# Ledger of designs, part 240: VH-VL binders against q96il0

Target 1, 167 residues: q96il0
Amino acid sequence: APERGAERRDTAPSGVSRFCPPRKSCHDWIGPPDKYSNLRPVHFYIPENESPLEQKLRKLRQETQEWNQQFWANQNLTFSKEKEEFIHSRLKTKGLGLRTESGQKATLNAEEMADFYKEFLSKNFQKHMYYNRDWYKRNFAITFFMGKVALERIWNKLKQKQKKRSN
Key: E = the ipSAE of ESMFold2; O = the ipSAE of OpenDDE; V2 = 0.75 times the mean of E and O plus 0.25 times the DockQ between their complexes.

## First folded at step 8 (VH-VL)

Design U13 (framework fv_ebronucimab; at its last look DockQ between E and O 0.01; V2 from the best seeds 0.00; counts 0 for: pae E 15.3 > 2, placed apart)
Fold by ESMFold2, look of step 8:
Structure U13 (fold): chain C 167 residues (1-167), chain A 120 residues (1-120), chain B 111 residues (1-111)
Amino acid sequence: as target 1 above (167 residues)
Amino acid sequence: EVQLVESGGGLVQPGRSLRLSCAASGFTFSEYAMNWVRQAPGKGLEWVSYISGYSGDTSYADSVQGRFTISRDNGKNSLYLQMNSLRAEDTALYFCAKGTELSRYYFDLWGQGTMVTVSS
Amino acid sequence: QSELTQPRSVSGSPGQSVTISCTGTSSDVGGYKYVSWYQQHPGKAPKLLISRVSNRPSGVPDRFSGSKSGNTASLTISGLQAEDEADYYCSSYTSSETYVVFGTGTDVTVL
């Protein structure tokens, strides 16, 4: 059986939905961490009367999330595989088994593991650099479109107010 | 109990009509888009039509456009497919499928299907 | 209306891994569109197995995983079991988001 949600509260991002409209449903919600990426997905509400601009914003957010999920799922899988291979090869050269006498998975000390971590970061430096630049570019675009949607909604509200007054 | 139950299938001649029904239970029917998906014997799945829960907007596969009409009655928790000008290629098991809370494009609840056979 | 291309069949022994491809175009699988996977046992209705490329609904074993790269989505079944013998369909939606499209289907056989 899974643990109760106590650790979930401790690990939740500070950006977890702090606002839920008084309506019967929330627009978006944040799910549990994905097994592979370790990122919490946003589950987007798709309103049936979505404007073209609102649709473009939602698609951009969805696409950015899937890009981010795919990147980290791949990186985490590669990291885990290479980490276990590194540990396995070093334990083998030491003549040690994969598990201790107590049944715990054998590991290397911090100094031994530091070589792995440094090499992994160095190997992936440019990939993470391009990821960071693309991540900021995508988030800037999302923020820009959020502003455009907000202005569109204000403008439509003003037009509706004028139409109602004239009717 | 959360379920979808299709009915109204049967044997009909080409050019005739049938109306399929889907009874929903165990969830708030009006909040979800509903779909029809069909599977010809020995063939794969083919999406047929959807209807939104809130707006009543509809969409149809090209193969059925102009012949089939999807509708719903939220008061009866029921989905319908009016099938006119039936053709032999419409022969299939017809499933009722519910959209998810996140998207109308993913189907997290299916009925067991009702068989439609179009043959002379 | 278009179909997504899947291999007709794949086979594996119990405990092995199998991978099912689902190839489309930029108008249905590509362009960050969501892909879902369905499992269908003979004579049964399809069951949602994977949504939104890699999300596993409650009750689906963690040996099922999904991924996507370019115009190709993949379903991987690790630790193949006898009950996994079934047909598997991928699904996506068109660029207009008005149509749902299914793959051609893959028969998974457990040796």
Scores: ipSAE 0.000, ipTM 0.489, lowest interface PAE 15.3, mean pLDDT 80
Fold by OpenDDE, look of step 8:
Structure U13 (fold): chain C 167 residues (1-167), chain A 120 residues (1-120), chain B 111 residues (1-111)
Amino acid sequence: as target 1 above (167 residues)
Amino acid sequence: EVQLVESGGGLVQPGRSLRLSCAASGFTFSEYAMNWVRQAPGKGLEWVSYISGYSGDTSYADSVQGRFTISRDNGKNSLYLQMNSLRAEDTALYFCAKGTELSRYYFDLWGQGTMVTVSS
Amino acid sequence: QSELTQPRSVSGSPGQSVTISCTGTSSDVGGYKYVSWYQQHPGKAPKLLISRVSNRPSGVPDRFSGSKSGNTASLTISGLQAEDEADYYCSSYTSSETYVVFGTGTDVTVL
């Protein structure tokens, strides 16, 4: 008797994309789109002589990416669920089954689905506003640290040039 | 084999609660709307409650509204009817009835029923 | 509540045709769009005979047919057989309340 595999509830795995860039790469890698978020993950390069500021920037970028991945993964799951519920509810109201006479999955027309999208956007408006706010805050912080790292690199280059002139 | 099997019926006093169960087999349970229909002794069929396959939408007859709760566990292929504040008029054979894929309003599969008797 | 009214009893001789009516009393414009018919033998669960007014599921003999005119649906049993002795129920739903409604039932006797 074939073991009916337990339908693993696809809990959105918090799993970082299993995409592993080549170990010898000296640059950031972009992975394929994540199946839940549809966002392409970035694997950040770690320099051998990473400064504390560079490390802080890298961590902040990584945390921001993870936050963004989780948000969209959850949002897409919620959307898909509510969309399905809406379709089923509307079919119910029409006295229709879940399948057509041809055995195909019953669907709603574009006009009926427009109501769903309007309602969904309205319901999630605040959530999207908070997301946008946090997105800007995070990106501002990243940009700020990018500036600091750039200044640090300039300063280190100047110090090295001075030491070479003194020898 | 495609079948529905009701259970949980019995003798209860007025004002008490009872929970009925219906075990489904032989079909994809989650894809179908499920219903409870009852038949009082020597009387006709009376629709009691509906639950959707996926959305969890429910409806109830006026006679049971606020007293009965229909639920389902798709993982267990099970339908339930929680009956509270039972009355003598709730005495009936309770059938589990499956909707079709084409419509929720006609039932192509029925259980044999479970008898509920409400008496002082 | 919207009720579906059926005759209390209908009788016929073997080989004859009998018709059971089902009339909706709902004032809802559009009436009972989806009428179904069930057969119930004594001590048995109901069996679906007709769906969607006239659709006959597999395994139901072709001597059973359904029709509808206005607010009245009809089940016709052609070539009545002894095994057709049973209670027959029509069913539909109310559009406004989305409730399923059964008819009052008809006892069919074979003489």
Scores: ipSAE 0.029, ipTM 0.618, lowest interface PAE 3.8, mean pLDDT 88
ESMFold2 (binder alone), look of step 8: mean pLDDT 89; pTM 0.929

Design U14 (framework fv_ebronucimab; at its last look DockQ between E and O 0.01; V2 from the best seeds 0.00; counts 0 for: pae E 17.2 > 2, placed apart)
Fold by OpenDDE, look of step 8:
Structure U14 (fold): chain C 167 residues (1-167), chain A 120 residues (1-120), chain B 111 residues (1-111)
Amino acid sequence: as target 1 above (167 residues)
Amino acid sequence: EVQLVESGGGLVQPGRSLRLSCAASGFTFSEYAMNWVRQAPGKGLEWVSYISGYSGETSYADSVQGRFTISRDNGKNSLYLQMNSLRAEDTALYFCAKGTELSRYYFDLWGQGTMVTVSS
Amino acid sequence: QSELTQPRSVSGSPGQSVTISCTGTSSDVGGYKYVSWYQQHPGKAPKLLISRVSNRPSGVPDRFSGSKSGNTASLTISGLQAEDEADYYCSSYTSKSTYVVFGTGTDVTVL
């Protein structure tokens, strides 16, 4: 049985944004756009006295961010690759060289590129629908936990005020 | 908000070099071809250069060929124009212009421009 | 270099229709197949009005329309308004060099 060579899925290297926020920062930091996803990563602040609920919220935000980064990095790579393949294929079908008489890379006209775009969108429509669905689910969960954390913080502030009045 | 912001313009002497920058925001920068277009004072628009979003392919107007170099950093959402051997005729407002998803030849987003003045 | 020639100026009264022509002189077969139009107000960046001869982007009023016959593209502004006073540029590209070319520009005045 011929070993089907595992196509190394060129996983977009998780380019760890080398942006390290200052160690003394008490705030979330926004990094520069990622080179693959073009999304700006957020470095989440970790409080010294992080509650289990705050930690859960932070982890959920982090996981959602990583999910978004991976999705868009892969989508952009796929788009770029398929676009190049489309151009090459269409030029070949036309009997055109990959280079113009001027030595420039041959390209397709706007009409032909519009066809590519339509085809790409059609092909990826379901993927985008699932992305949107999962995006809403994740953001709903994040918002829910943000509400819980807010309530916890209010409750803790009230308890501290009561303790200060009793002493 | 979707925007382009040019910078790096100024007064320079003939034969000197200048580097323009364009900062992009609000869209997936790497998916679009980017262009420089210039406008001399009281004159029309002149296309200067483009760079592909995915292949890095570049083209230049004959007027700037061999003197100007367009480049981009997709990680920084930035477009650049290195201008060498500047001439008086290079005096213009330089716009950064974004191609569309359908074509690199249509510019659906423009910056406000940065002024380059080449004078003795 | 291939040039797109436009009239220097066009004027009209409010509510009238004006047409701006853009004529290509390029010997390049198909070089001017696709034409775009830009509006530029004084001291402002150009704005895309029309792509692919007649395609109107979102946010552009329907009073702007594009057409092409032979080597001449046309932008028509119907129901001319004071806000339409601007410079208008056609644009296209050449098949050989894939260079973008702009027209000479037309100053539209509202009388």
Scores: ipSAE 0.017, ipTM 0.541, lowest interface PAE 7.8, mean pLDDT 85
Fold by ESMFold2, look of step 8:
Structure U14 (fold): chain C 167 residues (1-167), chain A 120 residues (1-120), chain B 111 residues (1-111)
Amino acid sequence: as target 1 above (167 residues)
Amino acid sequence: EVQLVESGGGLVQPGRSLRLSCAASGFTFSEYAMNWVRQAPGKGLEWVSYISGYSGETSYADSVQGRFTISRDNGKNSLYLQMNSLRAEDTALYFCAKGTELSRYYFDLWGQGTMVTVSS
Amino acid sequence: QSELTQPRSVSGSPGQSVTISCTGTSSDVGGYKYVSWYQQHPGKAPKLLISRVSNRPSGVPDRFSGSKSGNTASLTISGLQAEDEADYYCSSYTSKSTYVVFGTGTDVTVL
């Protein structure tokens, strides 16, 4: 999916086994993958002199990250639960036990598991469509505010140069 | 050389007992469920009994429940069927059959059978 | 214990296709339950021909194929040969009693 690819392409590896930013970092910090969503969180820097527009952009990015993390954590949990239920149901229908004769947990072959993957994608197609729609809406809004912040910073540079000349 | 060889069949009077043996070779006997299947002369196949490789769980067809006992000795690679209170209807060729690792209900190796005749 | 229904006999000429039906219920053949097929020549032990509805073990010719629809499994022998003259049995697991059940058997004659 574009949303999964975009997260990975923008993510930089963080250092050894840390999930916390430095106490006085002046930059956004990217942590290791979250246990449940498998997405790398961004820990956003809050500058002392953040403009109202910059604050709105940061909050939008934070809210979008929280929404994205929650969606994928939920989908991963649902996938795992439904996969296990599918395997158990098919074993029962086939008259097979939950364990092999050697005591190992019984499973289905790849061809049989393909039915699960197709069923799961079909059942969740609409939810993923709404996720994609909402992701594009949020990405568009973030890009729009990034542009506004950039323009605000350019304008502030022009104001500072104008004051410098008047001295 | 992967094979199953049955023995112990013979002529027996009703009410008597007989013990069948099946010697296995060429595979890890303890990892597979084992079965007895019988075929009366001129008739079809009838499943008789099952014993698990892992749990030692057994099951029996209703027609033999309480009279037949399946057992195995994994150290000797041998399967047994103790047949008590034999009846004329038990007359059949008795096959030893191996289950697969994935399924206890499909028999990928069969012996040639041992004949049991119950008559007076 | 239930028994799976097969035709008593089926015949065909060399090179033709024959199909053997195996009819049960939703408790043994229907749904996603596995069905196997065995070939038995006179005086010989049965041999596994088809497992898991349609899986052909190594050494079984391609002309043997299995399928299932509803409560009926089918074995098809395409390109019938003289050596295919034998008895054929289907087998399944019944969820009602957790027993293996065999079909009534089908005598295949090559004309």
Scores: ipSAE 0.000, ipTM 0.471, lowest interface PAE 17.2, mean pLDDT 80
ESMFold2 (binder alone), look of step 8: mean pLDDT 89; pTM 0.928

Design U15 (framework fv_ebronucimab; at its last look DockQ between E and O 0.02; V2 from the best seeds 0.00; counts 0 for: pae E 15.0 > 2, placed apart)
Fold by OpenDDE, look of step 8:
Structure U15 (fold): chain C 167 residues (1-167), chain A 120 residues (1-120), chain B 111 residues (1-111)
Amino acid sequence: as target 1 above (167 residues)
Amino acid sequence: EVQLVESGGGLVQPGRSLRLSCAASGFTFSEYAMNWVRQAPGKGLEWVSYISGYSGYTSYADSVQGRFTISRDNGKNSLYLQMNSLRAEDTALYFCAKGTELSRYYFDLWGQGTMVTVSS
Amino acid sequence: QSELTQPRSVSGSPGQSVTISCTGTSSDVGGYKYVSWYQQHPGKAPKLLISRVSNRPSGVPDRFSGSKSGNTASLTISGLQAEDEADYYCSSYTSKSTYVVFGTGTDVTVL
């Protein structure tokens, strides 16, 4: 019975990286590159005494990471699909099979692929522009909150030193 | 003769499902990307979905994403569109359209279409 | 709303030249590099007229020509004939999840 090839739903699974950092870690961990986005996920440490500002920063970093993972996972999937289809159509036009005589996957040369890359970039140009804009906005916000958290930590340390001098 | 023939259209109630078919002849079906394009009565053309020839990669318009499923049987020279959770806005003439050997984005062959009417 | 805007109608006398514009939205910069054109007679399936802005498939009369300037593609019908009375649609790629987009369509009338 020919195995019914499961229709792989081409939705990039929002697969949370199965990388689990050690439970006793007091640091952020960087996971291996995600297989879809090729981005390394960061597992953010949650302090026991996390301030509301620290929590807000952590959440913003997490949301930005998830946004990046989803964007690039979808982009890479789209790219791979369109690239493969382009190659197939061009090989056919050339009267070539999808495999070489040696059984290797037939490929196009760099010049032949230039049209694909130009087409793909042109089609996705606006998407990339929006991504870049949003990327800057998110990172600016993160940087701003990082500064606030740093100031809060300095202030708390100064208060603790004053209390120790008064006792 | 090179031809596409759509079938499976009809009258359905909202929320119901329908499956369209397109029979291809006169060309090597597996070598071409296939598409569904629809046209609401008195309206323009709307791309619905595509499926690649060899890899079976699929894509959908946002309007049908999660409700419609495009598939193909290259052994039967057949294209399908499973339409679930149909809405009144899905009322249209549905064409199957063949991509060219050079690009999946240009449609050099069209069927005559099959009418889908979604009404209460 | 369609990402490609066409005039609703264009008319001309037999033997004249008519031009149909297809303009991409300003938000889709670069998304309309590869434009195609389709002709659709009433009650008929669309027919490919032009691919890749200006490429004319075999069997399409030479009176049909395509061009593009900036974000506007144009289909020109030279020597307009009664048989050219039809709806015309431009098509292109999109930067969105939808890979193909059609223009709003233009009704060409031969007077």
Scores: ipSAE 0.014, ipTM 0.571, lowest interface PAE 7.8, mean pLDDT 85
Fold by ESMFold2, look of step 8:
Structure U15 (fold): chain C 167 residues (1-167), chain A 120 residues (1-120), chain B 111 residues (1-111)
Amino acid sequence: as target 1 above (167 residues)
Amino acid sequence: EVQLVESGGGLVQPGRSLRLSCAASGFTFSEYAMNWVRQAPGKGLEWVSYISGYSGYTSYADSVQGRFTISRDNGKNSLYLQMNSLRAEDTALYFCAKGTELSRYYFDLWGQGTMVTVSS
Amino acid sequence: QSELTQPRSVSGSPGQSVTISCTGTSSDVGGYKYVSWYQQHPGKAPKLLISRVSNRPSGVPDRFSGSKSGNTASLTISGLQAEDEADYYCSSYTSKSTYVVFGTGTDVTVL
């Protein structure tokens, strides 16, 4: 029977991960969701005899992950900050305070918030367009090098088999 | 205790070599990118070099490219900086700095620094 | 290697607000790049004060806030206190490489 799956307590302030990868892993592995981006990081395996082509692919994947993590962490932060600023501005215009009588944050209803969502999407349309363009460029490059690595590995296996047969 | 401790600084003449060490404790060293950052006396911070956690990928400031070599030993929780062909402008307090899980480009833990003086 | 431009010094009286600018380019501060801020007291190591433009790590007082507009990031210290007297550095990375760049540093004086 499998272990009971005792979940690790994830109380890591300042972004320190509580998940511990296996030290002897011979495979890429996927960590828990990042606190700020909500994306799961890939922790890449580095073989002892990594070819130059394999290294370039791994570096490209790492760089793309970092770029993607940073973009979504920034977008989440920007969304939160601009949402609060919008709510504050609309409450002030209505002559209301930032807190209710009970001290809880005052909010706007869904209809009032619709203006924020429309403005945020419109304001960030160009930014997301550039993100999508860059994402496609990076994904194309990764796919291209994955194909080249696959061919390199096939050729190396064929050369090793041919050498063994000729001995 | 979570900390970084640098060592290996000293007085050297121009053209000579020096090797800095940084001992890490209290965190899973291999999961984080590590950096060297230096500060000349009375001057600002200057990033020197970076090494990834697992991959051995390295990067260097233009001012040290080809002269300095960053390395790490994840088994010893140690970061190193081999400094060759030292110049007077390399005189600085050298800090060891840890990247974060969220980004390898900002540093949430710093050591106290080790002083390197390059002078005739 | 480029540096981000900060004012050499900024001063304020206790309780007042001061703002430190950090100006770069679209390759380092602009666009979607993250900016961080470090505080350094004399003779001490730098301490991370702000990450990801405006995030305060645990243990950093609420009086520190960060923002960014265009190619300029800003650190604001509200309710200035004597212990805030220190050097402050912004930091970012370039889109062309994995290089980290620091600002020129700002000496904050509490009058």
Scores: ipSAE 0.000, ipTM 0.469, lowest interface PAE 15.0, mean pLDDT 78
ESMFold2 (binder alone), look of step 8: mean pLDDT 88; pTM 0.919

Design U16 (framework fv_ebronucimab; at its last look DockQ between E and O 0.01; V2 from the best seeds 0.00; counts 0 for: pae O 15.3 > 2, placed apart)
Fold by OpenDDE, look of step 8:
Structure U16 (fold): chain C 167 residues (1-167), chain A 120 residues (1-120), chain B 111 residues (1-111)
Amino acid sequence: as target 1 above (167 residues)
Amino acid sequence: EVQLVESGGGLVQPGRSLRLSCAASGFTFDEYAMNWVRQAPGKGLEWVSYISGYSGDTSYADSVQGRFTISRDNGKNSLYLQMNSLRAEDTALYFCAKGTELSRYYFDLWGQGTMVTVSS
Amino acid sequence: QSELTQPRSVSGSPGQSVTISCTGTSSDVGGYKYVSWYQQHPGKAPKLLISRVSNRPSGVPDRFSGSKSGNTASLTISGLQAEDEADYYCSSYTSKSTYVVFGTGTDVTVL
């Protein structure tokens, strides 16, 4: 029985609801903002004639994107939880209910919320510093490979021009 | 029905300009790269120009570089070829050709072509 | 000058197998990795027969097959039929990865 070559379903890793562009696209696609990270995912087209350097660049971009998506998804979740807890705690301390008399969600004033933001930023400062460091490292690597790909493309164009002059 | 329909061909004098159009129907036009391919009478196929569906990137054969301009209007499902400084060697049947979903380099749909004749 | 060279003509009897070669002359390492084939009947638009050297689109008969060895791609028509009388063109990329090149074309005659 001839083994039907299993079309490798690119099993998109299970976690973040990744925008899946139409399978039939010859282009890079930018998806809508992810519901958790609020970052727009990019789906990279894989050309048939992709060079090893172009492939490496694409993979680095993809890995960096996934890293960013995970970081911000978790950060946004943490922020939302802590914000809600802060609001509830402050309202309780004030002897206020979670809802106004009009049935609206009770909110804190801008000054009280400013204290929350200051505290949240202070608590997460080291985390953000590590993120920024890694972000710069990743983007530096991407930029470096972008340069290499650009040089490769220039070299290929020059070789083609030389061949046309010799014929 | 999935089709491409070329128009705008005709008889022109050398040095004149002509604009070809290609109307696309039956598929999502902006998802595909589009090409112009020409065939001189009794000759083979010659690729002329490419335009991306998304980025708008363009490329041209050396024979037409600097003289021809490919463009598209995705809202009108239309492809265009502005041909300037026409030469006798530009005399050909001009086909509009659609790239595939898998590659811009394979053409799975062609129009019937429009004839361009450049003669003094 | 076309970077892809084909025989000018190939002929065969009904039911025979014929092969059309497409040889790249370019030293460009990546230019001929993927080859496509087109059929063109007189007064008609070209039709895609083969993509990616050997991939046959839906609606193309199984008697059409593509292969590649080194710098030479081949289209084989098995069980040649009268309707297979046409011009056949190979196509591939250039080193620029944006240009498409066509072969010189082959006239297939059914005797």
Scores: ipSAE 0.000, ipTM 0.515, lowest interface PAE 15.3, mean pLDDT 86
Fold by ESMFold2, look of step 8:
Structure U16 (fold): chain C 167 residues (1-167), chain A 120 residues (1-120), chain B 111 residues (1-111)
Amino acid sequence: as target 1 above (167 residues)
Amino acid sequence: EVQLVESGGGLVQPGRSLRLSCAASGFTFDEYAMNWVRQAPGKGLEWVSYISGYSGDTSYADSVQGRFTISRDNGKNSLYLQMNSLRAEDTALYFCAKGTELSRYYFDLWGQGTMVTVSS
Amino acid sequence: QSELTQPRSVSGSPGQSVTISCTGTSSDVGGYKYVSWYQQHPGKAPKLLISRVSNRPSGVPDRFSGSKSGNTASLTISGLQAEDEADYYCSSYTSKSTYVVFGTGTDVTVL
């Protein structure tokens, strides 16, 4: 991962958290993958003199990450559960045990598993459609506030130039 | 006015069912996730369930999974909680709570609650 | 469900500052996760005081402030007043199963 993704791990005794974000970082950085969502979280830099508008933008980005993390944690759990249930159901229908003669967990071949993937996608189509809509809505809002922050910074610079040229 | 009004609580015997309702007004109901939160007498807050605005995604606390069903009717601006196989441990004041548009888990509007008592 | 740990009670004199801790894990309080705080007077519904760690909704006095460090969030009430006597709950969500978890609650007493 690049420097803005993982700037530093803290040096600490073995009893300390396995995730140690840098306390004094001037950059956003990317942490290790979340156990349940499998997504790497971004840890956002908080400037000392952050404007209210800049704070709102940062919090919108944090909330969007939070929403995305929760969505994929839930989807991963659902996928794993339904995959196992599908395999067990199909093995039972074929009159086969849940374990092979060697004791290993029985599985289905690729063609049979393709049926699961088709069924799962079909069943979850509406959920993924709304996820995509929400994703676009959130990204539009973030882009809008990025523009507002950029305009605020330009305006502040213009006012400071006008003040320096005042009588 | 922006408000949530719960109803449907009462005294019920163990093993029976009860349906709670929450009427919403003053905001665009289908844009927000809705939640049920309960508080047993003299105890703290316990989250029960949520339902998303558009997608209908639901989630339940382990203590109620399989017994309670959250639903909504966006046409009536109403949230429901169907409670089946009620137990004494379900005795609590049940609150309806609204999430924010961007974060479903920050409850910025609460109702006054409806009391559910499960007793023989 | 797991609960977030709060002190059972905290007290202070009028005008003093009081801090309530809310301790969890990396699965609920730590890292990128948001923490909220609620105030509940006897017989009333909870009221949102702080969202997203430190955001104060309109109508909440500026003497309420929130912060987070590591796996612990804090609510600070500066200039304690008689009406601040209530129960306070923190809350967060867990990555394990997209649900909200509340703290054990803290009874604030104004002496």
Scores: ipSAE 0.005, ipTM 0.534, lowest interface PAE 11.2, mean pLDDT 80
ESMFold2 (binder alone), look of step 8: mean pLDDT 88; pTM 0.924

